# VHH binders against Putative pumilio homolog 16 (APUM16), part 8

Target 1, 332 residues: Putative pumilio homolog 16 (APUM16), of Arabidopsis thaliana (Mouse-ear cress) (q9fie9)
Amino acid sequence: MANNNSFSMSTMFNTIQEILNEEPLTVPSPPSRGGYSLFHIRKAEMDIQRIFNFMTGSEDLKDDISVLDTGTLMWMASLMTSDCDYFMVITTNKNGSKTLQKLMGMSDDMDVFFFEAIMRLFIHVMTDKYASYVTIQGMRVFQQDKRELMYDQILRYACFLAGDQYGCIALNEIITDLDDPYYRDQLLDIVANNALLLSNDAYGNFVVQHVLKLRDSRCTRNIADKLCGYCVELSFKKYGSYIVERLLEAGDVPMATVVLDLLACKTEMLIRLARSEYGNFVVCKALELTNEILTADLFYGLVNRLMPYRHLLHRSPRSKIATILDSMSVPN

## First folded at step 22 (VHH)

Design n5 (from y3 with D104G)
Fold by ESMFold2, look of step 23:
Structure n5 (fold): chain B 332 residues (1-332), chain A 123 residues (1-123)
Amino acid sequence: as target 1 above (332 residues)
Amino acid sequence: QVQLQESGGGLVQPGGSLRLSCAASGFTFSDYWMSWVRQAPEKGLEWVSTISGSGGYTSYKDSVKGRFTVSRDNAKNTLYLQMNSLKPEDAAQYYCAKDSFYSGSTRYPFDYRGQGTQVTVSS
């Protein structure tokens, strides 16, 4: 048995040729919900099915986009963006998203269709696993005036997106790619101003962590300022403790902010934190990072509060803190 | 003028089913995408599902996908949520929302206005 038709190229090519060669019906389309099609609605549904099959098909066949003429590409862009359902069904498909990204940036005239569809459906596109990358691609390849309008929408919905399972990933990609200091600084300020809320969120904490890893000193200081007074409370919590650990690592000022919060609480609370499921890691990291000449006051502040309770810390299943204290109690 | 009235909640056992309804008035229902959102005690609002104006596109939060089905009857101006295989974590006050992503007036994209309907799941 010989395979002369690897990757089904003949089937895909024949389907494309059928779309390209099909003559429009002369029967006017019936009215459709949300607007009237310029095509017969039954014909448009046949054409959109062919476009869907092309857009969502094998990646090997997508390398053939370059052979389609500009008129065909414009027709495809117009039809797939002519209805919200068409656009969303294509863009939320993994291969459909990838193919659409390849079409974007090929023509400014085609990009108008994609831009308008994205803006009309912004929050739905941005919170989808695959469609969000269509928006990210638009921010890379669209004309500046379109990109600025998209950033305005990002700024508007930043907290909502940060709290979404896929929106947070897309938002982090945008934060990484954002070069314009006007929009970058505003987006970072929104994250910082909402840092307490986001740090307690199952998805928003990843956005705060991502922003801290950028090493933007202004944003890091703003986050530390907003979390000042809350670091102990956060350190008891699964997601909050990750943020506090990132602040400890972020530089001298945010580290000092965290350690001063730890030192400001009652000793009994600090011991509870040191023995807790998540807080023990925060206290341990605070000890490790302050164990330097220039931060000796912070280090010994922590040691002096913890040392009287060393026996309780040894009983904790998380006794790494006790090990650090043991090394301080013996001169050798 | 926009009115949304949720109903169909109640107490169910784990694994049970409920069907929520939302009667809509004061706007052209078929022109707008509709969503279900929920709020558990001492928790923030959580998106559950969305349906397009025609009903041709639906989406679901991953944790409910395959168990919940959103639908609409545009002739009756009614949105539905069929909830099967209910879990304790599904317990919440459920609201239907008009999708307002075209407006620049708020930072939350879903316009919920009803009293909601309570879903309680207990062993």
Scores: ipSAE 0.499, ipTM 0.801, lowest interface PAE 2.3, mean pLDDT 82
Fold by OpenDDE, look of step 23:
Structure n5 (fold): chain B 332 residues (1-332), chain A 123 residues (1-123)
Amino acid sequence: as target 1 above (332 residues)
Amino acid sequence: QVQLQESGGGLVQPGGSLRLSCAASGFTFSDYWMSWVRQAPEKGLEWVSTISGSGGYTSYKDSVKGRFTVSRDNAKNTLYLQMNSLKPEDAAQYYCAKDSFYSGSTRYPFDYRGQGTQVTVSS
């Protein structure tokens, strides 16, 4: 009875708790809505609606930003960030997000407002389809001290973000854009250390795949190490098989790791994998990539295990495995 | 101590409606974002909806947009999820969750979760 350890988000969350550094970032509390007179409230309401319309309006408004004076822009930034709900409404809007991205970096003083808002709503922003780009833009244009604080949050919530539908996309973008080796390496380490969990997740697997595509030797090796012994299981799964294929392509060490797993499993399992919907590609790729002089032992290992069952493999119309085996002259 | 208690689950036919409630205690309810999450059999926990402290902002999983409505009554310390046009794929244990990031200090996105209420959708 194979305990199908069903990957649960709960397990992911529990794992995240172990990784989080202790220092709470004191995010300043939003200014208390002081007793604005009814008149001020109405004016403020009108201004709020005007700003919303401006921010979420069509691309034709791009020219309008350039004509606004610094004071007006600062006021707008202040107002947009004064309320978390209001900020989220703007940032989660496709056009609003774009407009915010344009405003960001225009002034350091203005950026303070955006930074604070992002930090207060960091997870909410990062897990939104459009708002996450505002954070990404902040990481590009904000001062170093602010970026560092943002990186700290990203690191803290990296696994959570990886498992989110939009967070994983944002995380991949951030990983790609990272120019600081310190933060990059830390983030890669988090991904690598949680590679098994993420590979079994509907969205996390994209992060693992993305990181493998970057061809960071250290990270790739670490991922291979973490997935050692699990490559066969992963190969039966759609996204898992992609990860294993990427490992096979990543270099000699990761390739060997995968192939050794294939060689170590029961023959019945290997044949089942070779005939499976996704596993057949993994096995085929393993054969193709090991068919080199330096890895001949691995190649022949696979061939020897598969050869007795080649008749079963021929029944799979899409399998190139049988073709490869047929091309091999069994040394008598 | 933070307490969350879900109710309102039950058996409904496809196309039916349910209203879930979550009674909250042990914290200033209005100061925190709240979420609904669900877990179907043999599936992982998935996010369904979030509402801000004031209720001025709401978000939904794409698959439930237009069908589900999250709301809150801060005076009653209660979170709601109106579920309309229910589908078999909506069947799950539904949980109320307290979001931690509003205060900026917490390590876990969901500090607390209730015991859940079961939603079954069957013809």
Scores: ipSAE 0.525, ipTM 0.805, lowest interface PAE 1.1, mean pLDDT 86

## First folded at step 23 (VHH; from n5 with Y32H)

Design j4
Fold by ESMFold2, fold request of step 27:
Structure j4 (fold): chain B 332 residues (1-332), chain A 123 residues (1-123)
Amino acid sequence: as target 1 above (332 residues)
Amino acid sequence: QVQLQESGGGLVQPGGSLRLSCAASGFTFSDHWMSWVRQAPEKGLEWVSTISGSGGYTSYKDSVKGRFTVSRDNAKNTLYLQMNSLKPEDAAQYYCAKDSFYSGSTRYPFDYRGQGTQVTVSS
């Protein structure tokens, strides 16, 4: 196992002790606003490695950041956000991300530095495994005016983020945390309006699934409407079938939309779907959920199409559709 | 006036290597973060890799990490992608792109303008 060359335990302890023992730099720190000398400018460049070591150090080697005074923290925030490359190297480190999240929300003045760096690098932080959680934390703890600007960026790039391997996870966290109806409803509408594209995407399908789990009736209906005419096609696919199953469970109108789509295709296609690797689960769930008095028309619509092919469905190794049909058989 | 010209594509066997180049002009190359994006047949655009203006920060899609290396030569205004251990799923038209995030030009954050270069992986 190779050592991470970005950090060592000896270097971290020395760096923390040196920061604690240094004279304050003259770089603007709102609490201190202290003296200035030419030697401090050159020292700030030399201190980037020390800040990196502190921010990325092991969690079990940090006792408590409260031992650092506000002026030192402001100085660190200013320097670590002054260079895009070093900000990204810190925030894409697992420990660096966690440490930054602990610093955010401690001071509105300190948060200005973090906010400005995040906004300059928004797409790059949102698509990283660890840095994306720094943005999520900002959405939780920054002042309202900053959060509104961040929501505007989320809305602008929502489809791009949804299609990214880490952006989709970050977007889902933001959707979960978003409690402002103005921005929440707009974001849900963007997901719904692009539901077909996203449902066919390797990562975007997880965003559609997440939104459906919110049980927002308007958004669910919009998704069902946008997927109307495509439910059979989607049900042949691993990710698409999960989306269709969630729509079936989401209420009477989305369920009816899906089942009517199934009934609209040719019987040969419905049988192919019922025997397919993923589509059999959709057809089975449609039968189970429509087996009620109020949905009897839909239920028997499906049964009437499937029953003549019951012997073929018994040969399907993946489904219990045939057993459901057997329970509906009557003596002739 | 921004010009991006990709080259270096071709046909390789699975497990083979290629190096893509992108000649840039019409902007201050070293001031801009650059990315590689690709488009496979019947697929949308897919981000592959990004490199900062200085070259001090790089990032990769997980499926190419360890196999692909992005680099740049700011003196020659050239972006590179070294692709090793190529797989059939890497076959695509590859484009280099300038970050367009702060320009406000579109809802896609990458500005690609070249014809791209085709990478084909034959079994």
Scores: ipSAE 0.540, ipTM 0.820, lowest interface PAE 2.1, mean pLDDT 82
Fold by OpenDDE, fold request of step 27:
Structure j4 (fold): chain B 332 residues (1-332), chain A 123 residues (1-123)
Amino acid sequence: as target 1 above (332 residues)
Amino acid sequence: QVQLQESGGGLVQPGGSLRLSCAASGFTFSDHWMSWVRQAPEKGLEWVSTISGSGGYTSYKDSVKGRFTVSRDNAKNTLYLQMNSLKPEDAAQYYCAKDSFYSGSTRYPFDYRGQGTQVTVSS
């Protein structure tokens, strides 16, 4: 009884823990709220509100950033990042995020504040719909040393991010935008190594699909390897079927991997798959793609397995499989 | 030792309300972000809501936004989740989780979670 280790976020976390047994980076805590006089508190409150309004205001106000002197901008950056809650409130705002992205890269001194804030709140920022773009922007404009530290965090939490609704989007963007082959390859390796888990995840599957679309041969092969023996099961699922279809299309080795799974499974399972809502597309695609001279053995293998059940396949909506089979004369 | 204990779950009708509580001990509660996560039958663990250490920042899953409210009482070392307008889809085991990445130094986003409290929504 193969313990169907049901894909859970907890499983992802456990997997991450196994990878992350190295020493954590210490990020300094924001300065404690010193004793501000009532006047200073009011002024500070006013300043906080003004900054918030400025940051979250309409795009028309953003043109005003160019009018602000460097000292003011630095002060703003310092204030915005002095409190984690305040930073999060701004960065999770749609306009605030955009404004922050514009401020990033203006000066190295300012970037230090943003970098530190992002690092302190890394997962919270990366899993937010709008705040994640701030991190992405940081990866574009920050100095190399800061980017490297950010990459380390991304690598550390890659599986977690992949399984998050917004983290997966951010991760995909980062994978796409990153020019450093070293970090890119590491991310691809993480995705590939966790392909089975991610493929079964509501959001992780998008990361796997995205990576497959990049057509990295090494990564694709690794994914195929990790999914070997699981392609049939995945094909019953909506997003799983998409992944399997991508593998079929990815080249000879991934295609063969999928087809061999189809050939190795129980006949009942294969027929069920061929008649299933999503699996029928996988089986059809497998037939279509193997119907070539070099893969004829795979094609005929599938045909031979499916042919006795042609009558059942004709009853299924989208009888493309049946049509293909009908075109094949079984040599008496 | 870090301990988290959830309570307040139960059976409610669709449209009903529940308030979950999580009692925390074994760590400085106010220094840590806290989250609610849930697991429905045959589904994986799902994030629901997060609150910062001070309570000045909160975030919610889109599907619960406007219906659920996370809060905390640091003096009582207690995390809360007010759930209003409950739907059948909200039925799950709910867990409070301690966020470990507040300081940016942790490898695991949720290092501790409680035993959970069951929420059932049935007409």
Scores: ipSAE 0.313, ipTM 0.714, lowest interface PAE 1.7, mean pLDDT 86
Fold by ESMFold2, fold request of step 27:
Structure j4 (fold): chain B 332 residues (1-332), chain A 123 residues (1-123)
Amino acid sequence: as target 1 above (332 residues)
Amino acid sequence: QVQLQESGGGLVQPGGSLRLSCAASGFTFSDHWMSWVRQAPEKGLEWVSTISGSGGYTSYKDSVKGRFTVSRDNAKNTLYLQMNSLKPEDAAQYYCAKDSFYSGSTRYPFDYRGQGTQVTVSS
């Protein structure tokens, strides 16, 4: 199929047709249409097609949710979740995802169908652009016992999800919504324990950044501890430099951790970092934040290493480091 | 004992095509969702595509949508990846995985089974 959807209508019908076209060798010839097995098989195909069209159709056609009786809604929930392919085709459709989210939370009995389909397909749902929001909605509206089981799956797959383009977005939405301390602390610990791997990842770095924005002191210290010794390496990289800058801003202990890493490298490495595309911002911020009396040893440590090379730093016009050195600003 | 054997890699020019195969044994192939993952030297394992046990559902990483097609032949216990319009960023070692995606995560039980097959894209 040559479209951007994970699943197309023609692919879905081919699969359903294969199921419906199987005939046992011992089955007698069917009677005229509407007699038995073939008619019932075709009825099931028609029913799932109606549900698909309803779930994925125009919003103008969906005001009918409030008109449908609870028996009809329960039947729809049962049928659309009865097959993994049906569920995925509906939930990976933009309108299908939105319509399913409207159905969730309407009935605890309906929610059982949605919950079990989500859990069966958890990784595949969480890594899809639209289906992941069905899981997020479930975590908002399902009964507590279901939500706890979903958090257990989040904890199990957190690092995998963080490395995925859509998984990282869904994970960050869940982190934002997470208010249960038991699951929150465990999830934050998983992110912190894997902070180096995630900080170097094209998608995982956004999860580390998001967690740092929570301003949880314990988690921030844990991240700083895990990144200790790696801050120079990270600062040469686009994604890593953002995280090092966030640590510099996060408080006295994370800031000291970063600056001590900068001071521990050879002067030639520090100068290369200060002149680099991303590292110059880290060094500049370190100078700005340590320029006060209680951190004067850190500030002068940096200044003493950089000052002899001030002429090279002036040849890097994007950097404000040379300007800071020229001012010679020092807290007394 | 699960065994997965990848083949079909090689050197192609940008815009070229390759078809990867994965021969599976040691499990009931049709009962399991299968995935393709890849690893470039400067990156960890990256998910590429997934296909359901029946073949009725497929999914793709956005960067390969419209260029790659995953398929399976359950009679031959074989998974395929047709790769068209190949780009330099597609160059990697490609692996197939059973119901799993290798991530290197300590809390994720996925592991690949084969040696993989190398795809190289150079002009």
Scores: ipSAE 0.389, ipTM 0.733, lowest interface PAE 3.1, mean pLDDT 81
Fold by OpenDDE, fold request of step 27:
Structure j4 (fold): chain B 332 residues (1-332), chain A 123 residues (1-123)
Amino acid sequence: as target 1 above (332 residues)
Amino acid sequence: QVQLQESGGGLVQPGGSLRLSCAASGFTFSDHWMSWVRQAPEKGLEWVSTISGSGGYTSYKDSVKGRFTVSRDNAKNTLYLQMNSLKPEDAAQYYCAKDSFYSGSTRYPFDYRGQGTQVTVSS
């Protein structure tokens, strides 16, 4: 009875606890709401609405932003980040997010406001469809010290983000943009260490796939190691099959790992896989990629296991596997 | 001690409506973001909705957008989830959770969750 440890958010949270014993990053306290007079509040309200309209408006903002002086921009930045709700409303808006991204990097002083806001609302921003791009932009344009702090947060919540619908996209972008091997490797390690969990997750699987596409040998090998014994099961699933195919394509140890799983499983399971909607592609790819001199043992191992059941494989529409097997049965 | 108690779950037909409530105690309710999460049978915990401390910001899972509405009454220390046009795929144990995302100081997105309330959707 294979304890199908179903991927759950709770599992992701537990995994986070295991990885980071480090002290929580102190998020700067929101600026003390100084006693704005009622008049200031109304004016501020008008200004708030104006800023909102400006930020979320469809107008080619490039021209408008260029006309604004540094002081005005600083004021806007300060006001936009003065309230978390207000900031979120702007950043979660498609146009607002874009406009904010344009403002980021214009001034180090302005970036402080944006950085602080992002850090206060880090997970909320990262798990939003549009707001996550603000964080991505921050990782591109902020000063190194700020980026490092953001990286720490990303590392801390990497597994959680990977399992989130929009977080996984943001995480993949960040991984792609990372120039620092130190942080990149840490993220890759987190993904690799949690490869089984993430591969079985509706969104996490995209992160695993993405990482495999980067063709980092160490990471790929580590993923293969973690998925050892589970490749057959994964291959029955749509996205799981893609992951397994990527391992096959990596060659060497990852390929061998997959093929050995195919060779070690019960014959009934192998045949079922070969005839399955997604598994047939995995088995076919395994045959195709192992049909080389250096991997001949693996190839013939598969052929020998599948050959007695070629008649069943022929019943599958457009079975490439059957075709391969037929080519091997021709008596020289 | 932080306490969260969910209520309002039940059996509904597809297309029906339910309103969930979560009574909170043991912390300053208005200072914390709150979330709804759910767990269906044989599925993992899934995020559904979040609301800021003031209620000025709300977010939803895409699959529930337009159907579910999160709200809060800070005077009553109560979180709500109005669920309309319920679908079979919405059937789950629903939990309210104290959100830690605001401070970023905690390791977990949620510090606390309640015991949950069961939502069943059947024809």
Scores: ipSAE 0.223, ipTM 0.669, lowest interface PAE 1.9, mean pLDDT 85

Design j4
Fold by ESMFold2, fold request of step 27:
Structure j4 (fold): chain B 332 residues (1-332), chain A 123 residues (1-123)
Amino acid sequence: as target 1 above (332 residues)
Amino acid sequence: QVQLQESGGGLVQPGGSLRLSCAASGFTFSDHWMSWVRQAPEKGLEWVSTISGSGGYTSYKDSVKGRFTVSRDNAKNTLYLQMNSLKPEDAAQYYCAKDSFYSGSTRYPFDYRGQGTQVTVSS
């Protein structure tokens, strides 16, 4: 029913003032080798500070980029990717991320530097509010061989990313963008195969909800199959109940799967679920969705279990199930 | 091989402070990014904070940002987490973790193997 994703793009942008006030770059200690390394690193520190200021500038940066020659752009790409700290500080800045995305795709030679930095720091980039969009841009503009390596890493860490506050958002963006059936179907299969684990997770449940909203019948069936036998257990839980509600809404087969799980448990358990903090919403939605002639057996299966306990259900002030039962016409 | 030993947990009131420590051995500590992860009862492992090998880059889960500070002392091979303004939802077993991304041997990017240290927040 309603979209209740509190980890939306609006959360991503709430900290803009703090990001714009970011302190100057922290540079790593120089290597102990190289003789006059401290003298050498002082010049590089000044150069990286100028690059940071350029990259994080907020207005009309597009025109500034177009004025720079290829040699200067290559020097910038090389230096800003030369150290993991430099790259992360730039890419986790809102404007730095946007500017980097504009540089990506301009030159295949420059893109090598960006690709290698992203792959070296893949998990850290993918779990950041702003840097994750640098990776998404790379998947849009890099050469095919680089994009394939990036999708392999997405597949490898999909469950970890799904459990992360920003990783789940980035993963959902990637799921939406993927048009190659080879990678898309594998990613959907990973989500479906881990549906029970993800459905119980504070962030992973948003990934399961997202793939159910795609209305891909294969993926939806796979999720329903993996959750079969667990719908009552899930419905007692905050995040699990959202998934069961989404599954009820996903089509006739997933809805029947959920309702048959509800009917398979003992009446005592069903009543406990119907009176529970989260499960009452699942039972209510199951009644609402099965109240049709084609699903009358499911509907009256639920009603026959619940009706003798209608007085007890009225004592649950957060539940509307008793009201639904009161409004019923005489069974046929 | 790699050893990670967490300490500094305890019982505090809401709003209180704790400082966690992680003693590391069996690897070149300064070469590796380190993280704090936590696990509340009947919940999965949750990432809290990360610090780069040099200490020059830090990142935090949004719910702890501004309250927690990760730091490291590379001379002592020790990772720290200063936790201020503690909330009941911070109560968990806390583990330090070494990065394992470049190993290519696991689908989880952090290598945690210590016993952890318990943080309890109650009145």
Scores: ipSAE 0.433, ipTM 0.766, lowest interface PAE 2.7, mean pLDDT 81
Fold by OpenDDE, fold request of step 27:
Structure j4 (fold): chain B 332 residues (1-332), chain A 123 residues (1-123)
Amino acid sequence: as target 1 above (332 residues)
Amino acid sequence: QVQLQESGGGLVQPGGSLRLSCAASGFTFSDHWMSWVRQAPEKGLEWVSTISGSGGYTSYKDSVKGRFTVSRDNAKNTLYLQMNSLKPEDAAQYYCAKDSFYSGSTRYPFDYRGQGTQVTVSS
């Protein structure tokens, strides 16, 4: 569903008037409906609407962009970024965003305009479905000094972005694309330090899951530390259970952290978890992994706690837990 | 001192409409983007809508798109939220917020919000 961001044409007109008031640009009479291809649009004939149409009208603008001279492109870039509303209207458009991404990196002079616009509207751009990709592209093609400033903003608003519907996606992409260990590690630290909050958030949980998939040992350990004592509670939740499962799979230390939480909780809670919609997978995975890695103490600890309640676990049709327990009760 | 005062909340039936208002003072209203946020019981703050300083740009949470309309009157220093086709899930305390993003450990990016106005949707 296209984020029908509504914009007021009045704002664009006002901007045009302001621009026109500074230099009496004789607004040429609207060219008659003749079939003039977008290519014959003289610089002087391009108005805000034409630019908008150019930016948003065609998915395949690569050839069209190549026909435009550098001066025209520079002028367009300047005009598009001269008004925040106008810039947002273009950047929040699916095709507009794509076109902007193509323009970015063509020249350093043009990039200055885009950079300034992005920085001015940073959170608004980063929390939009399509506009966030413009920022991501900037992080790829802009000069280092500009990228650093953008990184600073990303770091500053990382937790907020993680909790946003589209910001979380953008943040994950940025984390993935980051070539600089310094900035990457800082972002990972922010995520890890806020792991409990983010894990319980509707969108933040995706960021936690994403960073766990990166298999950064330091980050994973830090996340495990922050979630210590909360793994059982998280496991009752759909996305929380995914996070806990990822921790179980991440290595010995995170696995141990989860299992110890399972061992430390009240028996009633453990059994409830084992029978729950999502928690049963966590408990099952914990049993499987502890058995496989021959961490005998952890495995038998779980088995011993669960075994007295095996009869309750058999009533759960999808429970592999009961099967595992049954296999242990057979006296060699 | 920045002051924001929300009004217009109330009890409505599902499918009903409300218009919220926010009176702003203590800053140049037209120079700032404004947002509506809401907090339902046992839930955190949720972003609902944003409007640019001039009013030329608006954005909405997906769940309220097509139903809610944000607007502003800069001459009156007032922010509005027209809410149509209200649903039970829209029930919350609604706050007007000045779009000043604070980078803190908290996910709340707004530095100023009003006392809020309660919206209840009940059959």
Scores: ipSAE 0.355, ipTM 0.742, lowest interface PAE 1.6, mean pLDDT 85

